VHH binders against p49116. Designs and how they scored, part 64

Target 1, 238 residues: p49116
Amino acid sequence: EGPLLSDTHVTFKLTMPSPMPEYLNVHYICESASRLLFLSMHWARSIPAFQALGQDCNTSLVRACWNELFTLGLAQCAQVMSLSTILAAIVNHLQNSIQEDKLSGDRIKQVMEHIWKLQEFCNSMAKLDIDGYEYAYLKAIVLFSPDHPGLTSTSQIEKFQEKAQMELQDYVQKTYSEDTYRLARILVRLPALRLMSSNITEELFFTGLIGNVSIDSIIPYILKMETAEYNGQITGAS
Below, E stands for the ipSAE of ESMFold2; O stands for the ipSAE of OpenDDE; V2 stands for 0.75 times the mean of E and O plus 0.25 times the DockQ between their complexes.

## First folded at step 4 (VHH)

Design p38 (framework vhh_brivekimig_d4; at its last look DockQ between E and O 0.32; V2 from the best seeds 0.00; counts 0 for: pae E 11.5 > 2, grease 24.21 > 24.2, SAP .795 > .668)
Fold by ESMFold2, look of step 10:
Structure p38 (fold): chain B 238 residues (1-238), chain A 120 residues (1-120)
Amino acid sequence: as target 1 above (238 residues)
Amino acid sequence: EVQLVESGGGVVQPGGSLRLSCAASGFTFSTYSMSWVRQAPGKGPEWVSSISSGSSYILYADSVKGRFTISRDNSKNTLYLQMNSLRPEDTALYYCARTSYIPGLKYDPSSQGTLVTVSS
């Protein structure tokens, strides 16, 4: 029965493409984001509880939560990625596109609001100084969410989520014993993840690499990849 | 000034092959994802294939998968499309493009294209 996560699930190291280009470009952004996506999928796939649910359930869970896992990954790796610089470059280019009248005003507003919400989420996580153990349990809580429509085995998924919540609670109480409300402050941030649009995430981070293919449509193939191919995608090995 | 110059198009019979080239200048080619897009007469643009800067990620439209191969040579600033087993439905103006980081706006105004005609 044992713990839901082991110490190997706490390690989450993103390696950025080298060298950093003189000017930020779509390729650098998309390769960086793809590495984070594959790192996140590798992380999820390696959890014994996830493996135990079966392939159809695995695919359904990841389709429902990939954007939330990705957003937690962005927050966790924001400094390594220079995420604030990436988002500022995107905002600047959107401002230039407005002057040239090349985009719909409604679409630009939607993208800007999403960027603001993403920045706010990442800043709130940094302010709380969320550590690697806390991120791992938060990702598990998001992954094992039983309330997504169309899931089978929701009773078992709920039990895994409760186990992740219990282990997070135990960790926070042991490690931050003088901070009575740390767990509550952390958990209050989770609803913001449901506000993140997977369509806009795809357009911000994935359009240049995959063309116009939806992440939802490729998830079954990502989950079936051999581990060696996964590791190549995470490191960008040519 | 960003420039993309396509070449290698022509007239071929069904089942034939062509290799398209796209010579890039005015930007750091090795850091950009690149795409081939085609436009048949009377139709809108259709995405064909994309390749990442290191060639680690390659995608094809279903209509060309198994017949076309995208590649690049970063030392020559050149993008390629090897087209085999050509069909009349592949007749189009083919152009290469950098993928813009602006969501929803994907174009490169300096690209003119190369015509591929598959007939007879």
Scores: ipSAE 0.000, ipTM 0.171, lowest interface PAE 11.5, mean pLDDT 80
Fold by ESMFold2-Fast, scan of step 4:
Structure p38 (fold): chain B 238 residues (1-238), chain A 120 residues (1-120)
Amino acid sequence: as target 1 above (238 residues)
Amino acid sequence: EVQLVESGGGVVQPGGSLRLSCAASGFTFSTYSMSWVRQAPGKGPEWVSSISSGSSYILYADSVKGRFTISRDNSKNTLYLQMNSLRPEDTALYYCARTSYIPGLKYDPSSQGTLVTVSS
């Protein structure tokens, strides 16, 4: 019935808060991360196959995979975000927390290991030179994951995931015809996304939220926005 | 011109109740998510609650859950915050705002707000 994704779904343009402060703070990092999260949810919401699953399924899927989508977005937008600079600022904050005894040594170790995994993932994607079409389909494969606990409509979700995999294969074989093993090299990167904790991602990137509100709570709020409001937020309309 | 006018603040004793109102004009109120944000003297802003355009989804800060109730009347272009079991730490200037693209993201309110003082 047509491709899963259109050219509009390949476009993924992150607009950073401006101006960038001389020294990064939790508010700048949080606003940058919030923009990426909102862009990622807008991207998912715009997919006809996603809309066809219905509101409850949409909420369950995004709640299950937002960290994987967010991490793919970090890798895709690493240059625009100056992600290496953001991660260095977070590391500096953690070193200060050790010095002030604000966090346990075990917690700091968990967070540092998460940062290392994130850096390795982003570096591997950069080394593979993943293009915009490939990122769009990797995000679709992650979004339409039928294997998360508690999901309904798993048969439809699996169908859309398989369609995403097929379309990615067709693209890679056509565009990178001389690189026989490119698709395999790309797909073996995906399991690493599930090794990264969503709770640690929240601590690293969203600690600047001015109230105790979780990403888990924000997701259904954003997904249930009326279309006009959602479009207004993306375009900056009043 | 977007205008938000808060009212309903006052001085109450601990355990008391107040109902705040926010009158909106200059935009299609019914299509926007709305939030309440407070700022205590000498402190930064704290997000309190958000409500979606159709009231289908509501969020509360942990500090106010079970005590505060956010609501809206789209026919009157008005946002409400019912505050029960008020505590001294609820003392703050309360602002309403159109919700940024994500709840809990820092707001820079342009309105005067309404003052809530909880004291004996």
Scores: ipSAE 0.492, ipTM 0.759, lowest interface PAE 2.0, mean pLDDT 88
Fold by OpenDDE, second read of step 5:
Structure p38 (fold): chain B 238 residues (1-238), chain A 120 residues (1-120)
Amino acid sequence: as target 1 above (238 residues)
Amino acid sequence: EVQLVESGGGVVQPGGSLRLSCAASGFTFSTYSMSWVRQAPGKGPEWVSSISSGSSYILYADSVKGRFTISRDNSKNTLYLQMNSLRPEDTALYYCARTSYIPGLKYDPSSQGTLVTVSS
């Protein structure tokens, strides 16, 4: 039995919309976020084990973990995305909304806390200096989580998760042999992902484009998306 | 001001073909994903297809997959929808939307749409 992931799964290149506007508007943010979302889901599609689970099962998995995958993607692509700037823009927008009395105090608190959690998570990952391999394995561990309700083939999912964990362990041992506790430090970050609301994430990054349609509802379509990748970049030329 | 102008609609028989165009202005077209949405009489808006800014990602509704082809020419600020094997159920007002390539997005309120009628 071959490895769960290969070197091809390590590459995770997000292409940002170009040119960057003078100020980050809602469309730019949503476009950037959607590209990341699609990249994340298409990354999952590229894993043979994921494909082997079948369309129904893999759709269910992605529905369950898209927010976690997206968040890991934010952390991984934070520099390319200028995530801090994006988040600042979102906060600014939120402040405007507050001034207009469009949000309840409780909702404001929830959203602000969510933004804080996102920033803290990404900062923590940056501090750990997580590399591309580690991100790939972490995403796999998150993807192949058997503990979501309503999943089929949970035994197989668990097997894939274990394999991801083992491969991560082997990689860390090999690459960071002098850091005995690196694996543990990395893995203990995963629980933070479960603290983040998918609904709030959706609202922050996608509400400008998505009407009454949820990310959950469109996931099957995203997973069926046709891709024509040209040199790994999304170009403005067609 | 953002403007989206759809064209190419008409009356066709079942099995026929049409090509829709959407001329975009008032924004940097090449930086946006674009979508087609349609609204049939008495029904709500239905997402049809989306294409990323660089055409790397293309998505279709199940109802049109294999029959419709979305494309764009960024040099012309134009979005296209080639519709083949048209069916009566494809009858609708078709709108172009400035959006990401995520399905279920709002069409631009300034858009007038183009009417496609499929009837024998």
Scores: ipSAE 0.020, ipTM 0.447, lowest interface PAE 4.3, mean pLDDT 86
ESMFold2 (binder alone), look of step 10: mean pLDDT 81; pTM 0.823
OpenDDE, look of step 10: ipSAE 0.020; ipTM 0.399

Design p39 (framework vhh_brivekimig_d4)
Fold by ESMFold2-Fast, scan of step 4:
Structure p39 (fold): chain B 238 residues (1-238), chain A 120 residues (1-120)
Amino acid sequence: as target 1 above (238 residues)
Amino acid sequence: EVQLVESGGGVVQPGGSLRLSCAASGFTFSTYSMSWVRQAPGKGPEWVSSISSGSSYILYADSVKGRFTISRDNSKNTLYLQMNSLRPEDTALYYCARTSYFPGRKYDPSSQGTLVTVSS
């Protein structure tokens, strides 16, 4: 069979809401995050191997890994999003919440630790100068993770993850031939993604657009969305 | 202060029509995506429809496709929902929200809403 990913799967272009407000607000942050989430899920849907697993397996996989895909997307799109500015605004809001005694100190500490882990991850990826092909394969490795609790079709998922790892290895060895240990340095960054709470990610980036229906609840809808509707979500009004 | 005021609800027979309006103030309406969300008695919130800032992108829940039409008038800061072929299961309190046109989002009503009752 052909390669797991094609050149079309390397393209990952986030279109930000325009214009950027003078003062960052929860709505702008949530709209930006929503576009990235849609882009990430549409990217996954476009992979033939992913489609071949079937709808129930696809839903289970994305429900298990959306936070890891989203975090990789944040790192890849950090400049486009002005992620450092968004995180600074969130930190400022949390600091003000302490002064107003609106949130417990323990909760604020958990959220701040999550932000620091996210910043550390994005910084490490930036220092490694991860390219578009490497990001595509890292996302594929994360997507085809056979070890999440509750998954029922693990053998096929494992095969696709191994294929993603093999193709990443081939790419890195061919493209960065002088750097013998580059692949190891890249892969050792991935376990950090599983230490980040999906609940805290949802609170940070999707507050203001959320009430009683979670990201987990919308995943089946997004995966069933027609291409035209999907493109509308990721490109905005233009 | 962001304010959203829904109106146009009422009691109608099955197969009837209603047009809901949402008057927005306190923000630049033309730059935000808007949504309609409903909550039926004893049920959680259900997303109904979303429209982008420029009306270029519109989404509907499967339960209302072909029957409901979302629209907006940015010059009047007003969001609309035209509801046709109403069914008893459409009975709910309807809310508008300044939100992403991203469907199925977690949403807590911040306004009073407008009540729609479909009864025979």
Scores: ipSAE 0.000, ipTM 0.179, lowest interface PAE 14.8, mean pLDDT 82

Design p4 (framework vhh_brivekimig_d4)
Fold by ESMFold2-Fast, scan of step 4:
Structure p4 (fold): chain B 238 residues (1-238), chain A 123 residues (1-123)
Amino acid sequence: as target 1 above (238 residues)
Amino acid sequence: EVQLVESGGGVVQPGGSLRLSCAASGFTFSDYYMSWVRQAPGKGPEWVSSISSSGSTILYADSVKGRFTISRDNSKNTLYLQMNSLRPEDTALYYCAKSLTPWELIRGYMDVSSQGTLVTVSS
């Protein structure tokens, strides 16, 4: 069997919404985040190994790890998104909410700690100058995590994760042969992804959700979308 | 002119059932996703369920999963919501909405131009 990922899986190009707003607003942030989420889901479903696990297993995996994939996507696309500017706007909004007594101090502290963790993660990835191949393999390692509760096909998932790890190692050793500790520096960043709350990610980036729908509840539909339907959503032509 | 007319709401005791209907006109019903959205007093809109044009893809909000069933009859241009095991927190105005895809749900879109149908679950 061939490699886990092909060159097509390294390509990860986020198209930002247009026109650019005069001021950053919730709609622009939510639409930018939604485009990244859909791109991440489309990336995952394009992997033959992912499709080979079957629909029930596929859905369970992505429901368990969407926040980790999304966060890696935020780090990878931080420049094109102007993520630091978006986070600054969110912080400003939260400070106004404190002043207007709309949120509890405990909740605001929780959200601010999440923003700090996210900034630290994105800064560490930027400092390491993670390339497109490295991001693709890190996303694959996160996607094929056999240790989430409730998974049924854990041996096959573990096999694909190990394959991702081996291909990442081969790539780093060949491409960055002079940096003996690079792979270790990259891999020790991954545990931080599991410390970030998916509920807080939804509050920060997906405030446009109508009512009590959660991202994990709509993931099954996103994964079942046909390519033409997906393209229509990304271009905003729906 | 696009028109959506909801009916079937009423007052029911906790644990009871209701069947909502939405009569659609002015567009090719069989070409569109259809959704149910509700709005409780003093709260924002909450997505309830969606069904694809063919009926092959069906989605439910976690709060109603296992209790509500969405269906459609393309020959009659009618959308349905069968509500079982109703709870006081299901009390809301229920709206039929055209074309609420997951993308539109994430972006906060709601194409509601109708009066809705009131569901009151009271002890």
Scores: ipSAE 0.014, ipTM 0.397, lowest interface PAE 6.9, mean pLDDT 84

Design p40 (framework vhh_brivekimig_d4)
Fold by OpenDDE, second read of step 5:
Structure p40 (fold): chain B 238 residues (1-238), chain A 120 residues (1-120)
Amino acid sequence: as target 1 above (238 residues)
Amino acid sequence: EVQLVESGGGVVQPGGSLRLSCAASGFTFSTYSMSWVRQAPGKGPEWVSSISSGSSYILYADSVKGRFTISRDNSKNTLYLQMNSLRPEDTALYYCARTSYFPGYKYDPSSQGTLVTVSS
């Protein structure tokens, strides 16, 4: 058996919409997020082990972990995305809504806490200076999580997750040999992903694109999207 | 007041075609992504298609891909859905929805939908 990931899986380049508007509107935020989501899903699709699980299992797996993958993507692409600016814009929009008394206090709190968790997670990852290989393996570990309810082929998923973990360990040992506890420091960040609401993430980043539709509903399409079609979306060629 | 008015529905035979329209008012249409959603009798709402504000992003449900085409005319504040090769399973109430960048807001109350019936 070959490695779970190759060097081709390390590349994770997000192309932002151009030009960047002076005021970050809903369109820009949603399109940026959509591109990241698509990139994340297609990254997963590029993994041979992922393909080996079959379409139904693949769909279920991505449905279960898309929020975590997306969040890791946010962290990885935070600079390119100007994530802090995006989040600030979202907060600003939220503030406007607050002033208009359109949201309950509880909802405001939930959303603000979620934004805070996102920012803190991304900041923590930046502080750790996570590299492209580490992100790839972390995404793989998150992707091949066997503990989601309703999954089939859980034994195989677990094997792939273990393989991802082992390869990450080997990489960290090789690359950061003087930092004995780096692996542990990296892995202990993963639980934070599970604390984040997929629903709130969806509402913050994707309502501009899909309206009342759920990410769950579009995941099968994204996974089946042809490369040319994806590229067309990125370039605005439909 | 936000208003979305769907039209173009009707009764067609299998293999037929319909073109749905959604007239939008009460908001800046050109700044919102739009979606078509349908609800068949006895079933929950099903996502059909979405299009970004500038039409740069277009998505389709697998069930309609290759048969349906979503488009928009921002100058007319109108969303369209060209439906070709219609099937009985496409029978549903079709309605359009906009995005409100307000966490927790999901539905436009003004959407009435347009009925599409595909039958022999």
Scores: ipSAE 0.020, ipTM 0.445, lowest interface PAE 3.5, mean pLDDT 87
Fold by ESMFold2-Fast, scan of step 4:
Structure p40 (fold): chain B 238 residues (1-238), chain A 120 residues (1-120)
Amino acid sequence: as target 1 above (238 residues)
Amino acid sequence: EVQLVESGGGVVQPGGSLRLSCAASGFTFSTYSMSWVRQAPGKGPEWVSSISSGSSYILYADSVKGRFTISRDNSKNTLYLQMNSLRPEDTALYYCARTSYFPGYKYDPSSQGTLVTVSS
């Protein structure tokens, strides 16, 4: 039995669309978000423990936690994405929607509260200076959540989550030995992540999807790709 | 340069059938997922169907499920869409696209497409 994650799982490199437009639009935001979500699913698929659970369990886990993985990815890649600039563009668009009576005031307030929570989460992670190993294990903890309704193999999923928790603890204790409470500060951030609405995330970042295609329908498609095709998509030109 | 050339469109009565083709060049076709996207007159693009590189996974829009069949021939670098039980609402310019990340991703076609008109 080896470690749950290898050094290859710590490397999380987002390639942004090029060229960046002078003014941000829904196409650029959607492509940037799609690349991050795709990278996140590729990251999950590369974990041997995840593969061992089988296709149906893999699909159910990612459908349940994609928003948590995506939000952790946003925090980890905030600088590469210029996330603050993207959020400012989204806010500007929402404010214009109020003026045009396209959305209710209550809905806009709900969406704005979500953006504020997202920004607070990303800022808290930045202040804690969460490193690549910590991000990898936090993603593993949310991925291997045994408590989602309808899951099979819950005992095996729980064992992988516990393994992720133990390996994170070992890493933090060895690397940040002088900061006795660092692990607790990191873990207390996860409840905020778990309460964020996937529907609002989809509305904010995936508005550029055409037709009635949801993230829920996209997840099984991506996870059932052949490995060579999956790798080709990651390195392919858009 | 990536080139995609659609063909096979035409005028057909409701309940009729058409087979669309897309000839691909300028990239390794066998390693990419491919999609069909349509745009009705005066409307935005609508994703129709996607197929993985080895045909192991296929997706359809709810509006066409059970009526359309996507397929590919990697030896000929060609994508197909078999359209059965055609309806007036299927009237559109049909485009093929190399899928970069997700089916249903926003698509602004640079090719001419192939026109499908369903009228009684």
Scores: ipSAE 0.420, ipTM 0.713, lowest interface PAE 2.8, mean pLDDT 87

Design p41 (framework vhh_brivekimig_d4)
Fold by ESMFold2-Fast, scan of step 4:
Structure p41 (fold): chain B 238 residues (1-238), chain A 120 residues (1-120)
Amino acid sequence: as target 1 above (238 residues)
Amino acid sequence: EVQLVESGGGVVQPGGSLRLSCAASGFTFSTYSMSWVRQAPGKGPEWVSSISSGSSYILYADSVKGRFTISRDNSKNTLYLQMNSLRPEDTALYYCARTSYFPGLRYDPSSQGTLVTVSS
């Protein structure tokens, strides 16, 4: 049986593209985001419980939750990424697009609301000083969500989610024993992740690198990568 | 340091074929995903195809699917694009690009590219 996550699953180290350009451009933003997404999917596929669900279920789960995993990763890696600077650059571009009548008012409103929600989420996580163990379990809770449409094996997925919740509770109670309400403060942040549009995330962070190919179409390829190709990608990126 | 040199472009009639090559140097070619990108006169860059480091995963733009084939030879540090059933709308400057994780576009090609013209 053992624990759902081991110490190896707590480690989450993002390596940024180097050098950082003087002015942020779409290529740098998209490459940084792609590295984070790749790292997030590699993290998920390394979990024995995830592997045990089988390839079809694995693909369905990640397709359903990649935006939630990615957003948690943005919050966890916000300092390494200089996320506030990236978001400021996106906002500046959006303001210029308004002036040039390049985007509809409704679309601009949707994008600005998304950026606001993302900033609020990342700020709340930073204020709570969420540690690496807490992030690992929050990602596991999101990954093992049994309530996405079209899933099979929902009872097993639910058991893994409950195990993640139990292990997070045990960790928080032992590590932050004096803060009785810490777990509740952390868990009430999770529903906000489902209110964030994956389509808008794709446009903000991935358009420059994936073109017209959706993240959903790429997920199966990343999950099926051979060890040699996976290590080659990581080594080449570093 | 990093250098990409495209070749194989030319003038062909509609329905014709061409094979493009990209010679890479200055980096460990075998560890990177590679892409073909094209830019028609007066238009922005359009992603065409990508291949993973070991050739296990290949993606194509809908406009070229079934007509173009991407391949690579890691022993020769060379990327290829076999183009069949060429159409006038395939006329563009073709260039290759290095990517770490996903197929990508470049705002400005770092290499000179190779010109493909499909005309009667």
Scores: ipSAE 0.012, ipTM 0.361, lowest interface PAE 8.0, mean pLDDT 82

Design p42 (framework vhh_brivekimig_d4)
Fold by OpenDDE, second read of step 5:
Structure p42 (fold): chain B 238 residues (1-238), chain A 120 residues (1-120)
Amino acid sequence: as target 1 above (238 residues)
Amino acid sequence: EVQLVESGGGVVQPGGSLRLSCAASGFTFSTYSMSWVRQAPGKGPEWVSSISSGSSYILYADSVKGRFTISRDNSKNTLYLQMNSLRPEDTALYYCARTSYFPGLKYDYSSQGTLVTVSS
């Protein structure tokens, strides 16, 4: 058995929509997020172990963890995306909605807290200075999580997760030999992902991609989507 | 004013082909993902296909995959749907839609629709 991930899986390049508006508007934000989601799904699809699980299992896994993968992607691509600016823009839009009395107070609170959690998570990852290899392995660990309800082939999923963890450990030991506790510091960030609402994430970033269709329902199609390079745009993971 | 104008619908025999067009105006077309949606008589709206702003990403419903092709020409502000091997079950009102954003999951703009009838 070869390694779970190869160097090809380390590359995670998000191409932002062009042209960039003077002011970040909602469609720019959502298009950017959509590309990130697609890139994340395509990344998962590029992993041989993921392919080996079969279409049904793959779909189930992605349905279970897409929000976590997306969030890791946000953290990883935070600079390229100008994530802080994006989040600020979202907040501004939210303020407008508040003024128009379109949202309940409870909903506003939930959304604002979610945005805060996203920002804090991404800031924490930036502080740790997580590199591309570490992100790849973290995404793999999240992807191959056997603890989601309704999964098939849980034993195999667990094996893949363990392999991801082992490879991450080996990488960290090799690359950051002077930082004995780096692995632990990295792994303890993962629980924060589980605290984030997929529904709120969807509403913030993916509204209207497929109309009234949920991300959950569209995931099988994303996993089967056609990817092509048009107008110099890079699909990222290959 | 945002406008989406559809064309290309009509009556076709099973196995036939149609090409739908959606002309967009009033917004920066090249920065929006676009979708085709259809509604058959007595049924709710069904998503058909979506294409990203730069055409890098294309999605199809299983029901149309391999038969339909979505494309766009950003220089012409036009969305296309090539429909091949049409089946009676493809009979529906087809309309193109622009994505709406935060905080609701819906299309913010859609065309009036063009009727596609597949019948022998």
Scores: ipSAE 0.115, ipTM 0.567, lowest interface PAE 3.0, mean pLDDT 88
Fold by ESMFold2-Fast, scan of step 4:
Structure p42 (fold): chain B 238 residues (1-238), chain A 120 residues (1-120)
Amino acid sequence: as target 1 above (238 residues)
Amino acid sequence: EVQLVESGGGVVQPGGSLRLSCAASGFTFSTYSMSWVRQAPGKGPEWVSSISSGSSYILYADSVKGRFTISRDNSKNTLYLQMNSLRPEDTALYYCARTSYFPGLKYDYSSQGTLVTVSS
């Protein structure tokens, strides 16, 4: 029928906490990450195809893919967030933890490997100069993944994913007609998102949450907000 | 002007109960998620519970699950915290707070707090 995404779904504008502290701390990092996660869930919730799947399916879908959506958001907003500076601060903290014997060497290795994978992913996306339309469709491909365990309506989810892939192909071929292999270069980047652990993402970006609140619990909280509540949060936060 | 005014704090014995109230004014209360946060003497703030604007979703810190109940009355612009089976470690200054994006995060506004003392 109509396109999967409208121009409103291409707009993805992260508003950072202000002012930026002189020295980065876990609370600033956590607030920045939280704003990105909220924006990502708000983006997903606004898609008519997503709404059509129903509330239970929506919750299961976002719970399964939030880390992939969040990572794409980090890449898209890397400059606005000064992500390289945030990652450098996290690395410095980890190196100090080794010196003080506060964390196991094995855990530190896992976290450093995750940071390396994240940096490599963001650098590859930056090198490809991925635009707003391309990011929107990559997020849609990730969101409408039919292969997560426990999902219902998998055939409908697959159809929406295929529609996203088709619309991305159409856009790239029209906009970047001179670059025959651009779409292939973009699509081969997506499998890397599945190699990054959601548990390590929580450790890196959400350690500043007060009271041990998990991202798993936050997702249904945001998705179950009424439209008026959701709009009130956006208006009040602005 | 945004205002959050708490009441209901006091001294109670272990195993006792208290009900905290928070009266909100100066903003559209019914459109905001609200939280209870506490701060024990000499410690940083600890998130206790959050409730969405329509009460559709409620979260509790593991330390209070099964003992505390958060609720709200949007017609009265009032947030509540029913505290049962109180323990000495629940002794803290309790704040009502307006949630910015999601629970456990920075709060836009908080009250002056009401003291809850659980004496053994």
Scores: ipSAE 0.337, ipTM 0.677, lowest interface PAE 3.3, mean pLDDT 87

